# VH-VL binders against Cytochrome c oxidase assembly factor 8 (COA8): the designs that were tried, part 180

Target 1, 167 residues: Cytochrome c oxidase assembly factor 8 (COA8), of Homo sapiens (Human) (q96il0)
Amino acid sequence: APERGAERRDTAPSGVSRFCPPRKSCHDWIGPPDKYSNLRPVHFYIPENESPLEQKLRKLRQETQEWNQQFWANQNLTFSKEKEEFIHSRLKTKGLGLRTESGQKATLNAEEMADFYKEFLSKNFQKHMYYNRDWYKRNFAITFFMGKVALERIWNKLKQKQKKRSN
Short names: E, the ipSAE of ESMFold2; O, the ipSAE of OpenDDE; V2, 0.75 times the mean of E and O plus 0.25 times the DockQ between their complexes.

## First folded at step 17 (VH-VL)

Design nz1 (from ng21 with heavy chain W53S F102S F103S; framework fv_ebronucimab; at its last look DockQ between E and O 0.01; V2 from the best seeds 0.00; counts 0 for: pae E 9.5 > 2, placed apart)
Fold by OpenDDE, look of step 17:
Structure nz1 (fold): chain C 167 residues (1-167), chain A 122 residues (1-122), chain B 111 residues (1-111)
Amino acid sequence: as target 1 above (167 residues)
Amino acid sequence: EVQLVESGGGLVQPGRSLRLSCAASGFTFEDYAMNWVRQAPGKGLEWVSGISSNSGDISYADSVQGRFTISRDNGKNSLYLQMNSLRAEDTALYFCAKDSRSSLGSGHFDVWGQGTMVTVSS
Amino acid sequence: QSELTQPRSVSGSPGQSVTISCTGSSSNIGAGYDVHWYQQHPGKAPKLLISGNSERPSGVPDRFSGSKSGNTASLTISGLQAEDEADYYCQSYDWSLEGWVFGTGTDVTVL
């Protein structure tokens, strides 16, 4: 009995972007778009004397990035699957084959595909609303910590100037 | 009158071959896809195979793939099902069914024959 | 699944309304393929009852109606009559199987 190959659920691999910045980098690096999410990963710089507040900010940015990568990787996979199902259904309904006479994959016109996009957006509306809400919450938190880090850096510079004046 | 008449059924031993025929009348046969559907005694309907009007599209159920061959002769208004390597589970009444369209998967079965009985037993 | 899911049997008294469900998947009914219904009396060939989810062929009484929502289609028989005692099958096309799929069939009994 030929083993019916288990449909490998293409779990979007947790694509840790293999992008590695130069070792001597003193700034954040932006990588190429990820193949699944199409988002550009950021490699965050770690200062030698990273403060606890700076570390907290960096971790929050990293977690938010991972969250975004996972969301869009899954969303793009779902989109691609549903798009293919839609195309197959519509081609058969039209009495058309899945391949043209030239052997190319048959496609639908822009008007027909507009219906798919409308339906897909409608179906995923609530999911996108929750994503947007959480995106704003995360970015607000990041911005808040960026402000705190900025204040900490100002304060540290002022203390250093005072010590230099007293000596 | 639109009519489909199946023939070629009978008693056969496992591993043998049988060829079913369906004669169509009362409509333009070359304009429509045709199908075979079977029904085992006391069981439901099972689609077996379909062929488009121009024979450009052919499909089979997994249960008969590689063993059965559907064909048509539009000049004779006839549909055929060559059944090879017959099994006990192929025992059924075989219906010829006319599709409402020329392509597979886009229409419905608007005309049925009375069926021909195929019995596979040792 | 290679078959559409129907209840095994449905019963009703004369004049009552009965509904038969037909549940498919994202590769057939949920993919937007139409659902067709067939009636089969004992010892007879199937007869087309409903085409294109809700269309009645000529000669089919108006007491038969079809509907579709999501992955499920329904056949409703209003004003059930003794002559409606039969097996009922739904049908749809499945793109993943490249073929037609029938429902498991429903035996309708008039009590």
Scores: ipSAE 0.022, ipTM 0.578, lowest interface PAE 6.9, mean pLDDT 88
Fold by ESMFold2, look of step 17:
Structure nz1 (fold): chain C 167 residues (1-167), chain A 122 residues (1-122), chain B 111 residues (1-111)
Amino acid sequence: as target 1 above (167 residues)
Amino acid sequence: EVQLVESGGGLVQPGRSLRLSCAASGFTFEDYAMNWVRQAPGKGLEWVSGISSNSGDISYADSVQGRFTISRDNGKNSLYLQMNSLRAEDTALYFCAKDSRSSLGSGHFDVWGQGTMVTVSS
Amino acid sequence: QSELTQPRSVSGSPGQSVTISCTGSSSNIGAGYDVHWYQQHPGKAPKLLISGNSERPSGVPDRFSGSKSGNTASLTISGLQAEDEADYYCQSYDWSLEGWVFGTGTDVTVL
C-alpha cells in the first residue's frame, strides 16, 4: 500500500509527472492505440479542486471519446466482415474454394479488391456523413465549454487582484 | 442495491402534458447515460429517448421528437421526461433504463425500473 | 422506423434447445453494432440476458448463449426449462436513426 510514488512511477516525461504545474495546467495522458478502434485513448486529468464547469468539460470530452472509439471499432469490424463476404462471393463466382490446398484462406488480387473498396465507400457514405456532422457538433460543444472554463479562470484571477487592492 | 423507480404516470386527455420522473439509487448516477423505453399494452419495447451522463448529448425517437423533452438532475439522482401534446398512441408503460456507459449508443441497458403507466384516452 | 425482425413465437419441450433469430439492416446490426438480449416475464421489467453479442452477465445460466453474423444475431436456449417461458427482445444501435432499436419480440413457450 504505497502512498507516494511520483518519481518512480513515471511513464511519461519525468519533469511533468513529478512536478505537476498548477492544477489547471496538468496534462492529460495519451494511451496506446485501442485494439478495436485504432484510436489512442486520452486519460483525462482530474485536478484536485475541479470546478463544476471544469468537470462538465472533462465529462463531455470523455463522452465524445467513448462515442468516437465505439464508432471506429464498429466501422473496423464492418469493414473486416464485408471484406470476407466479398471475397467469399467472388471466389464462388470463379468456382473456387474458400481455402487453398494448404488450408490458407484464399484471396483476391489487388485489381479484384478495388471493387470491394469502391462498394464499401459507396455503402457507408451516409453513415460517414452523419459521423462527420456529429463529430463537428461535439467538438464545437467542447470548444464552447473550453471558452467558459477559460473565462472562469480569468474572472477568478481578477477577483484575486481586486481582493489584494481592497486590503 | 441498484434501483430505478419511475413515477408521474396517469390518465390524461389527448393534447395534455405529463412529467415522468425516475429516482436512481445504489450507483453513481452521474457516470452513466440514461434512457426511457416504453411498451404499449400487448406490444413490444420501443426506445423513446436517451441522455448522456453529463447531458451533453440527447436523442429522441422520431415518434416523440419535438413533443418530449428528456432531462436529468445529477444532484438529485433523477431522470425526467416531459411529455407534451400527448396522443393516444403514447399510451404505454414507461421504463427508465440505466446505460452501462456514459455516452449514447455505446453500451447496453443493464438496470431497468418497474415502469409507470401513461394512459391517453378520450 | 425499422424494427429488428424476430419470429413471433418459438416453442420446445423441457430439455430441448430453441434458437431465436434477430435480423437487422446495414444501418444497425449490419454496420457492426453489438446486439443485446433481454428477457421479460409477464408483468415484469425486462432483464439483461446477453450483452455484446455473446457475453453473459453474472447470474445468467450457461444455457443462454448468443452469436452474431452478418445482419443476423441468434439467442440459443439449451436445456429449456419452464421458467424460460417469457418474451425475448434483441436490441442494437442504428446510426441512421441516431437511436436504439428493439426487435419485434419472441414469445417462448415451454410445452
Scores: ipSAE 0.007, ipTM 0.619, lowest interface PAE 9.5, mean pLDDT 83
ESMFold2 (binder alone), look of step 17: mean pLDDT 94; pTM 0.962

Design og3 (from of3 with heavy chain S106T; framework fv_pabinafusp; at its last look DockQ between E and O 0.70; V2 from the best seeds 0.66)
Fold by OpenDDE, look of step 17:
Structure og3 (fold): chain C 167 residues (1-167), chain A 124 residues (1-124), chain B 112 residues (1-112)
Amino acid sequence: as target 1 above (167 residues)
Amino acid sequence: EVQLVQSGAEVKKPGESLKISCKGSGYRFSEYWLGWVRQMPGKGLEWMGDIYPDDSDTTYSEKFKVQVTISADKSISTAYLQWSSLKASDTAMYYCARQGWHYDETGPWGFDYWGQGTLVTVSS
Amino acid sequence: DIVMTQTPLSLSVTPGQPASISCRSSQSLLHSDEKTYLHWYLQKPGQSPQLLIYKVSNRFSGVPDRFSGSGSGTDFTLKISRVEAEDVGVYYCSQSEHIPYTFGQGTKVEIK
């Protein structure tokens, strides 16, 4: 009995971006695009003397990044899978093989592929709506905390200067 | 790790100009006062002045106000101490030092990190 | 300028014995925030100064527990409970309450 090669289900690895910035960095680093999500991961700098507000902002940014990475990794995998299935089904319906006489991968024309894209978008419309809603909510929250951190930094600067000027 | 790295030793003649540097790393350079401290050979420590790199707010000791210029470039995390005209009496070790602070407490306080020092020798 | 006066200016200590250095300021170092801005530094031979104690009694990171600071107003003390060979150097008190910041004369600690 021929051993059915276990199709390695390329489960989108919950890929913590393996991008490690230099240890001496004092700023955020942007990594190369992730192979599944195509999003560039950001490694957030942890400052010395990080305030609780700064920490909260950093965590919120990290969580939002992870959320985005997972969403798009899954979406891209789904898209690729469904696209391949669509191509195969249409070729079969046409009585065409998966390969041309020249041995090349058989492809559909642009019009047929347009139908796939339309159907895919229609099918995933609600999913994209929820994603967009949540994306805005997260970004508004991040922006709000960015404002708070900015105010805190101003206040910390003023405290240091006031002490120095009073002497 | 917080580090302050200063420029190398300088040998100059009286009347020459000099600019020495102090590069900070491992912390938010713009958000800490950076001071300069002089130590004459076999003598104690003397605070010369300091700078807040974010806006280049600078404070001098009256003794050094006319003698030196303190500046900073926050884009490269570097502070400077400059003389327009050196004197033999400027022969000393010069330290840059970060003045520490914490978000939960009023600051700044003591100099928590120091550079390795820059020896300036002014001789005819 | 605030004058910082250290006593003694030199101290020879047997290893394992305690040491004490006094520092007096010409004016109060108590700030309106109720903190006192008196600090202690050690400069080991051929090295840069290092912070030992900040704001009278707070040990800086990595400073051994054998070092302690105390005092109030104008009178301050640095104590070393058991002097070790690595404690050799010049100790400075400093104030950062008034501009200009000032240092004591230094106390040279040597091992007998």
Scores: ipSAE 0.748, ipTM 0.893, lowest interface PAE 0.7, mean pLDDT 91
Fold by ESMFold2, look of step 17:
Structure og3 (fold): chain C 167 residues (1-167), chain A 124 residues (1-124), chain B 112 residues (1-112)
Amino acid sequence: as target 1 above (167 residues)
Amino acid sequence: EVQLVQSGAEVKKPGESLKISCKGSGYRFSEYWLGWVRQMPGKGLEWMGDIYPDDSDTTYSEKFKVQVTISADKSISTAYLQWSSLKASDTAMYYCARQGWHYDETGPWGFDYWGQGTLVTVSS
Amino acid sequence: DIVMTQTPLSLSVTPGQPASISCRSSQSLLHSDEKTYLHWYLQKPGQSPQLLIYKVSNRFSGVPDRFSGSGSGTDFTLKISRVEAEDVGVYYCSQSEHIPYTFGQGTKVEIK
């Protein structure tokens, strides 16, 4: 029952179908934190008069958000799993049980846990370096397309004003 | 879904001021010309003028230029039509309407969405 | 100002029969971009106007195929291939080539 209670407490509203932006909104929305990644998803506005360029930008932003959420969800899970494995391994090496006399999980002190953090960072260094490179590449592309969309909107404004004074 | 919602009917006396509103939703309000059209009782349609909300660029029909003021507040997606001194001859239905355009087509295409109208009655 | 003249001003038609409305402008509506900014609207009883046809012949979204527009220069026509009860109202042509934008007088369409 306590484990079920903890799992129920872990079911965040993120991803619940009941969260919806206002129907008449003309803005992107930031939703509640995702349960696994702890990132807040953006719910993207689709304009009534969306150009192919605007659609490409929106899809690129959606794809990047999904990629980022997947990465951090996986990293959070891996960190938690490897932390528990390290604690259990070190307790076993000391000849200690996995639980104290009171039945609570046995733990390691801060100095002992420092070895875990050092080892975890070392094992995951390359993965985080590639993530950072890909993150910057994706955000550069997004910024580039945002500039193109801005220019397209200026061009459309000029066309509408020129037609008003034609002939 | 594009929608234009106008303020409610008004009953006024000659010489009074009035400001009626038109709120746009479901589209990028500042990117479309928004026009005002008058329909006198039992009569046809008359274009009064329009506004581009992004920069408040306004165009008036010469017939109405000194009689009304057109304005907009793009932060709340709302346009306004106002009189400083109403006359009995201002009794009419007033519509706001969006001038349509599409990124894929050359030039604007008439008034594609209209408000429900605001009836203004001016009598002693 | 460009004067838009509609004929007839009133039309009574048997359901299922065709109807045709003429619109003439006082000067050519052909723009330098070779487009013609002539539009058609329907105002049903007690309702706001609604766009039917833009730029002579393009049907607006949701407008039935029985509506069609044609013409060039100064002479334009709206045709309804089979008039239905829901088509009752006043039809206006309009130009948006020159300011002030102007409308025709309207053509009232009724069912016999």
Scores: ipSAE 0.553, ipTM 0.793, lowest interface PAE 1.5, mean pLDDT 85
ESMFold2 (binder alone), look of step 17: mean pLDDT 91; pTM 0.944

Design og9 (from of3 with light chain S96T; framework fv_pabinafusp; at its last fold request DockQ between E and O 0.41; V2 from the best seeds 0.65)
Fold by ESMFold2, fold request of step 19:
Structure og9 (fold): chain C 167 residues (1-167), chain A 124 residues (1-124), chain B 112 residues (1-112)
Amino acid sequence: as target 1 above (167 residues)
Amino acid sequence: EVQLVQSGAEVKKPGESLKISCKGSGYRFSEYWLGWVRQMPGKGLEWMGDIYPDDSDTTYSEKFKVQVTISADKSISTAYLQWSSLKASDTAMYYCARQGWHYDESGPWGFDYWGQGTLVTVSS
Amino acid sequence: DIVMTQTPLSLSVTPGQPASISCRSSQSLLHSDEKTYLHWYLQKPGQSPQLLIYKVSNRFSGVPDRFSGSGSGTDFTLKISRVEAEDVGVYYCSQTEHIPYTFGQGTKVEIK
């Protein structure tokens, strides 16, 4: 099952994918390199005494983490790309070069850059609205399962105490 | 990777106090009863008591109830066995052991993992 | 207190031959959940005890299938179908049905 139905737009290719459930001996999970941080996910060891409910919560949290990382990696890439394109376009309109005399990238003043930031925010408003909606949906689900796991753990403690009092 | 690591061997004189430790790793320490088992030289195994670290609920064998104190610090995943005044008859090997269980009730409820033991020698 | 009585207390076995150890409890070890809380441990020379069989007949993880347990109520048996050199040590039965938890006297198994 696809855990990541993420929209693809100029994103680095995904590294590893799980097209089938792993056997218990295959607990290693290697995620794609994150272009922003170049992070790889660490090995996740699953104790034998993990209930199906605890497993569901753990997977939901993992999926949410991956979703959030991918969204911001894509946003940062898009922001950087569009910022350079805006600067290039405005410098070209003024008849100016892309480099200063020192060889550094030419930039725009604060007022000109404010126009970029305004345009970027306006362009991405709907995208961030959908992100916020999905973020709340995911966090509601996580909170719901956290409550179920908490109750299950209380029940398991009570069962152990009851068994010990068999005398 | 369930492991129980105990403190090192001790040589003591009668009347001295002693506190030995057992540190658990690789499992949720506070959710399992952890017991102490004595083995006198050349003898069999004796259950001394146990503790549920989450709330420090402690059970003692009547034989040991007055002689030792069992405690735990769940924040560092460590249980303790303590004497206020050692006797020569306390010379023995002491093991900690985890009482196993499983969420689906298929678990052993016996001691599935043991520490390496702490040899306590009491002589003058 | 529940007394756990093992027989024999010592056993010498030719390699490759079977061995059988008996354990008797002074009271039934059957719990109200219909499970029997009788376990077997092996303490190899110089080592900590290790769980072999739990709840009468269930082999613990990593225990060879030449080890088997049986019994009910108050009478229990551990069998080793073919004893190997690595099986030497002291075998204990134990119960966790009644507080205090108790162990048998131990059965020392040696190779002839």
Scores: ipSAE 0.664, ipTM 0.875, lowest interface PAE 0.9, mean pLDDT 85
Fold by OpenDDE, fold request of step 19:
Structure og9 (fold): chain C 167 residues (1-167), chain A 124 residues (1-124), chain B 112 residues (1-112)
Amino acid sequence: as target 1 above (167 residues)
Amino acid sequence: EVQLVQSGAEVKKPGESLKISCKGSGYRFSEYWLGWVRQMPGKGLEWMGDIYPDDSDTTYSEKFKVQVTISADKSISTAYLQWSSLKASDTAMYYCARQGWHYDESGPWGFDYWGQGTLVTVSS
Amino acid sequence: DIVMTQTPLSLSVTPGQPASISCRSSQSLLHSDEKTYLHWYLQKPGQSPQLLIYKVSNRFSGVPDRFSGSGSGTDFTLKISRVEAEDVGVYYCSQTEHIPYTFGQGTKVEIK
């Protein structure tokens, strides 16, 4: 039985932005755009007195961020690859080289590129629909937990004030 | 790391106004009571009052209620202690201190973090 | 105001020996939540006070296990199982059950 060569899925390296927020910061930070996804990662603040509910919210936000980073990194890689293949194929059909006489990379006209974009969007339509569905589900969950955390914070404030008034 | 950094030492004359500051870092500044504690030279500790920065709810010791004003700016994580008119008797070390609490606890506990202190000297 | 009375006001201890400081409050520090709001602080020479024990018996983060607190109602004790040179300073009991918050007179601990 011939060993089916495991196609090394070129998974975009998770370029964890090495951006570290200042140690004294007590808020979330936005890093520079990731080179593959072009999404700006958020560095979430971890409070000293993080509640289990706050921790759950933070983890859900982190997981959602990672999910988005992976999706768009892969999508951008696929797009770039297919775009290059399209350009090469069209240039070859026209009897044109990959480089102009001036040594520049040969490009297609705007009309030809419009055909590529239309085809790419059509091909990836279902993928984008699933992404959008999951994006809404995740964001609704995050919003729900944000509400719970807000209520917890109000409750904690009230407990402290009640203790002070009872004295 | 939780830190409270106070403004530098002050030398003033009687009758002058003074506002000293305490900047919190490394924690959610708005969600902790921040107190001021006076220590006269060679004496013990005296709680002056505290503030909840989120809504600026303030509590004073009766001894200090008319003498000082406690305020906070949560946008810059800073609390203040202010005198409208200093007296020679106000010469002391002033500490800001965070009143600690935990989400599993019913209320705040003692002062868990302290500033380095601000020495205020009032002399003619 | 709640009066916090410490005894002794000064203590000279040989390194390696135990030390004990008593604190008495003029009123009960037991709250309706069944917690007792008594705390212990150490002020080392030339430094800010630092929290040692909160709510009678809980060691604050970074506080050595040689420090222990006990008591109930109005009578409280701080114990140091083995005094070290770094334990020199003034110890304060404090209450946060009643406003105004109050401190004891302080107990000066020195090494012999």
Scores: ipSAE 0.792, ipTM 0.919, lowest interface PAE 0.6, mean pLDDT 92
ESMFold2, look of step 17: ipSAE 0.660; ipTM 0.868
ESMFold2 (binder alone), look of step 17: mean pLDDT 92; pTM 0.948
OpenDDE, look of step 17: ipSAE 0.745; ipTM 0.889
ESMFold2, fold request of step 19: ipSAE 0.658, 0.660; ipTM 0.873, 0.870
ESMFold2 (binder alone), fold request of step 19: mean pLDDT 92, 92, 92; pTM 0.944, 0.949, 0.949
OpenDDE, fold request of step 19: ipSAE 0.789, 0.788; ipTM 0.917, 0.915

Design oz1 (from of3 with heavy chain R28S W101S Y103S; framework fv_pabinafusp; at its last look DockQ between E and O 0.41; V2 from the best seeds 0.00; counts 0 for: pae E 19.4 > 2)
Fold by ESMFold2, look of step 17:
Structure oz1 (fold): chain C 167 residues (1-167), chain A 124 residues (1-124), chain B 112 residues (1-112)
Amino acid sequence: as target 1 above (167 residues)
Amino acid sequence: EVQLVQSGAEVKKPGESLKISCKGSGYSFSEYWLGWVRQMPGKGLEWMGDIYPDDSDTTYSEKFKVQVTISADKSISTAYLQWSSLKASDTAMYYCARQGSHSDESGPWGFDYWGQGTLVTVSS
Amino acid sequence: DIVMTQTPLSLSVTPGQPASISCRSSQSLLHSDEKTYLHWYLQKPGQSPQLLIYKVSNRFSGVPDRFSGSGSGTDFTLKISRVEAEDVGVYYCSQSEHIPYTFGQGTKVEIK
């Protein structure tokens, strides 16, 4: 199933947290894969003294995560439903039953399924192109705000050090 | 919630070394000055010095600069106050305290959050 | 070093009545940013100090409206409009304009 178009799958570091994060945390926390999207949610840390700019960045990251999870949850559901419909349609056209002689769910072999994969990719190409465009747009915005937050922190650090030094 | 949790009470003899700790949580530990304040029994508050954990820039009250060492390990959000050779006159309560806002011109630049204190008793 | 002098050193107040604590610094606490770095702390019995008022007149988060600060230059005042049982403790003024940072001697506030 084509779950990700622009992302490389890697094994997670052994240091990833359990699903149940601590009662309190001073860091972002990565949870287990979501059942529907198969994406790992980030549990964002909210410091008490978060600046307005830092809050905007965090909210943009949260919104992007929600958008991404919803897209892949919908695509995974659509893929599963259309795959079943394709299999049922092709089995019916061939005069074959929905169950094998052993009682297992009848399927099509890899060559038979190639037509489905080709049709699914073609049918959903425009949707994935819009997803990729929006993903890059959101990622660019996140990177831009990360840069602004970094500059804000440098400026505040310099002011705080200079204020103490000005005695 | 901003918290500063200090190490437990200590009973020591003159001449012994000691290192007490202050662990910060609920805020960006390395981006705030963190100070140490002494309170001798029955007395008021006395600033000893502070540290900016990001680069370990330290400032000492002249009274304390040869008596103690202030340090921090930002990777574990912990600051330290250390004596190489304790004296009976070091018997006191020691507080760590965070200095004001790191990002806001309106911030207090005062000690807005305090640890629970570490009682150090030095007796022969 | 900047000497911070508080008066009175002890204050016994009837519940519901106002209280006023004065603090004088030996040198101006006005910074070049036009702000004055004078703060007030309360140390309740058996507890750590807690920030009440920062930069003369700003209430810290969670501090009741009955606390107010005023003053300029070298003369500062903390007022409690109606003293309650929870206000008992030692009040300290402090300055963070000049190193070393210094505190007043403290004013013990008690309910009578």
Scores: ipSAE 0.000, ipTM 0.451, lowest interface PAE 19.4, mean pLDDT 80
Fold by OpenDDE, look of step 17:
Structure oz1 (fold): chain C 167 residues (1-167), chain A 124 residues (1-124), chain B 112 residues (1-112)
Amino acid sequence: as target 1 above (167 residues)
Amino acid sequence: EVQLVQSGAEVKKPGESLKISCKGSGYSFSEYWLGWVRQMPGKGLEWMGDIYPDDSDTTYSEKFKVQVTISADKSISTAYLQWSSLKASDTAMYYCARQGSHSDESGPWGFDYWGQGTLVTVSS
Amino acid sequence: DIVMTQTPLSLSVTPGQPASISCRSSQSLLHSDEKTYLHWYLQKPGQSPQLLIYKVSNRFSGVPDRFSGSGSGTDFTLKISRVEAEDVGVYYCSQSEHIPYTFGQGTKVEIK
């Protein structure tokens, strides 16, 4: 009995993009698009004297990025899987093989694929609504902490200037 | 690694203008004060002034306020020390040195990193 | 201007022996934040100055533990517990409390 090679289900590796910026970087780096999410990862710079507020902001940005990467990686995998299943089911219903007479992968027309996209969007509507809600909440929090960090920096700079002027 | 790299040695005549440079790397250049320190031949250290590159806020020693101009270009992480008219008495080693930052509450607030120095010789 | 006075101006030390340099400021270097802005630098022969001690007693990164700083107000001391050949150079105290920032005259340390 031929051992059915277990199709290694390419589980989206939960692996953070292995993009490692140069060690000497003093700024945020943008990596290439991730293979699964198609999102470009950002490697956040860590300043030598990171304040607690700066650290909190960086962590929120990192967590939000990871959340977003995971969401879209999973969504893209789901989409690809469901798309393939849809194509196969429709070809089978039409009595068509998975390959054309020329040996090419059989495809559906644009109209048939439009039905898939409509159904997929309808099915995932609630999921996308929750994603959007959480996306706004996270970005609001990030923006809020960006403001706090900016104010902290201004305040610290003013203190230094006052010290220099009082002497 | 934090580095300050200064421009090369200069030989000038009295009355000439000069601008020397100090390029910072390995840190957020705009967020740290950068000072200039003079050392005359066989003498001690003299603070000339400093600059905050982010907004170009400058502080001068009264001794040097009219003699030199300190400037910075944060886009290229470079600070400058400039003379409009050199004197023989300007013959010295000039160091740039990093000082504190507004984010560094616990930092040394001394000159923690120094350039290699720029020797300026002014002779007739 | 704040005058920084170092004593002695020269010191010849046998390797392995301790060394001590005093620095006096003409005014208090204690800031309203309760920190004292006195620093020590070493300039080795033919090199740029390097930070040894900041804020009286804090060793800078990479500075050996044989170096220690102490003092308060206007009187400060740098100690080297065991002088090594690599410790040869000119030591400067400096203040960054008052503008202009000022340095001591320097103390030349030599090996006997």
Scores: ipSAE 0.392, ipTM 0.749, lowest interface PAE 2.1, mean pLDDT 89
ESMFold2 (binder alone), look of step 17: mean pLDDT 91; pTM 0.940

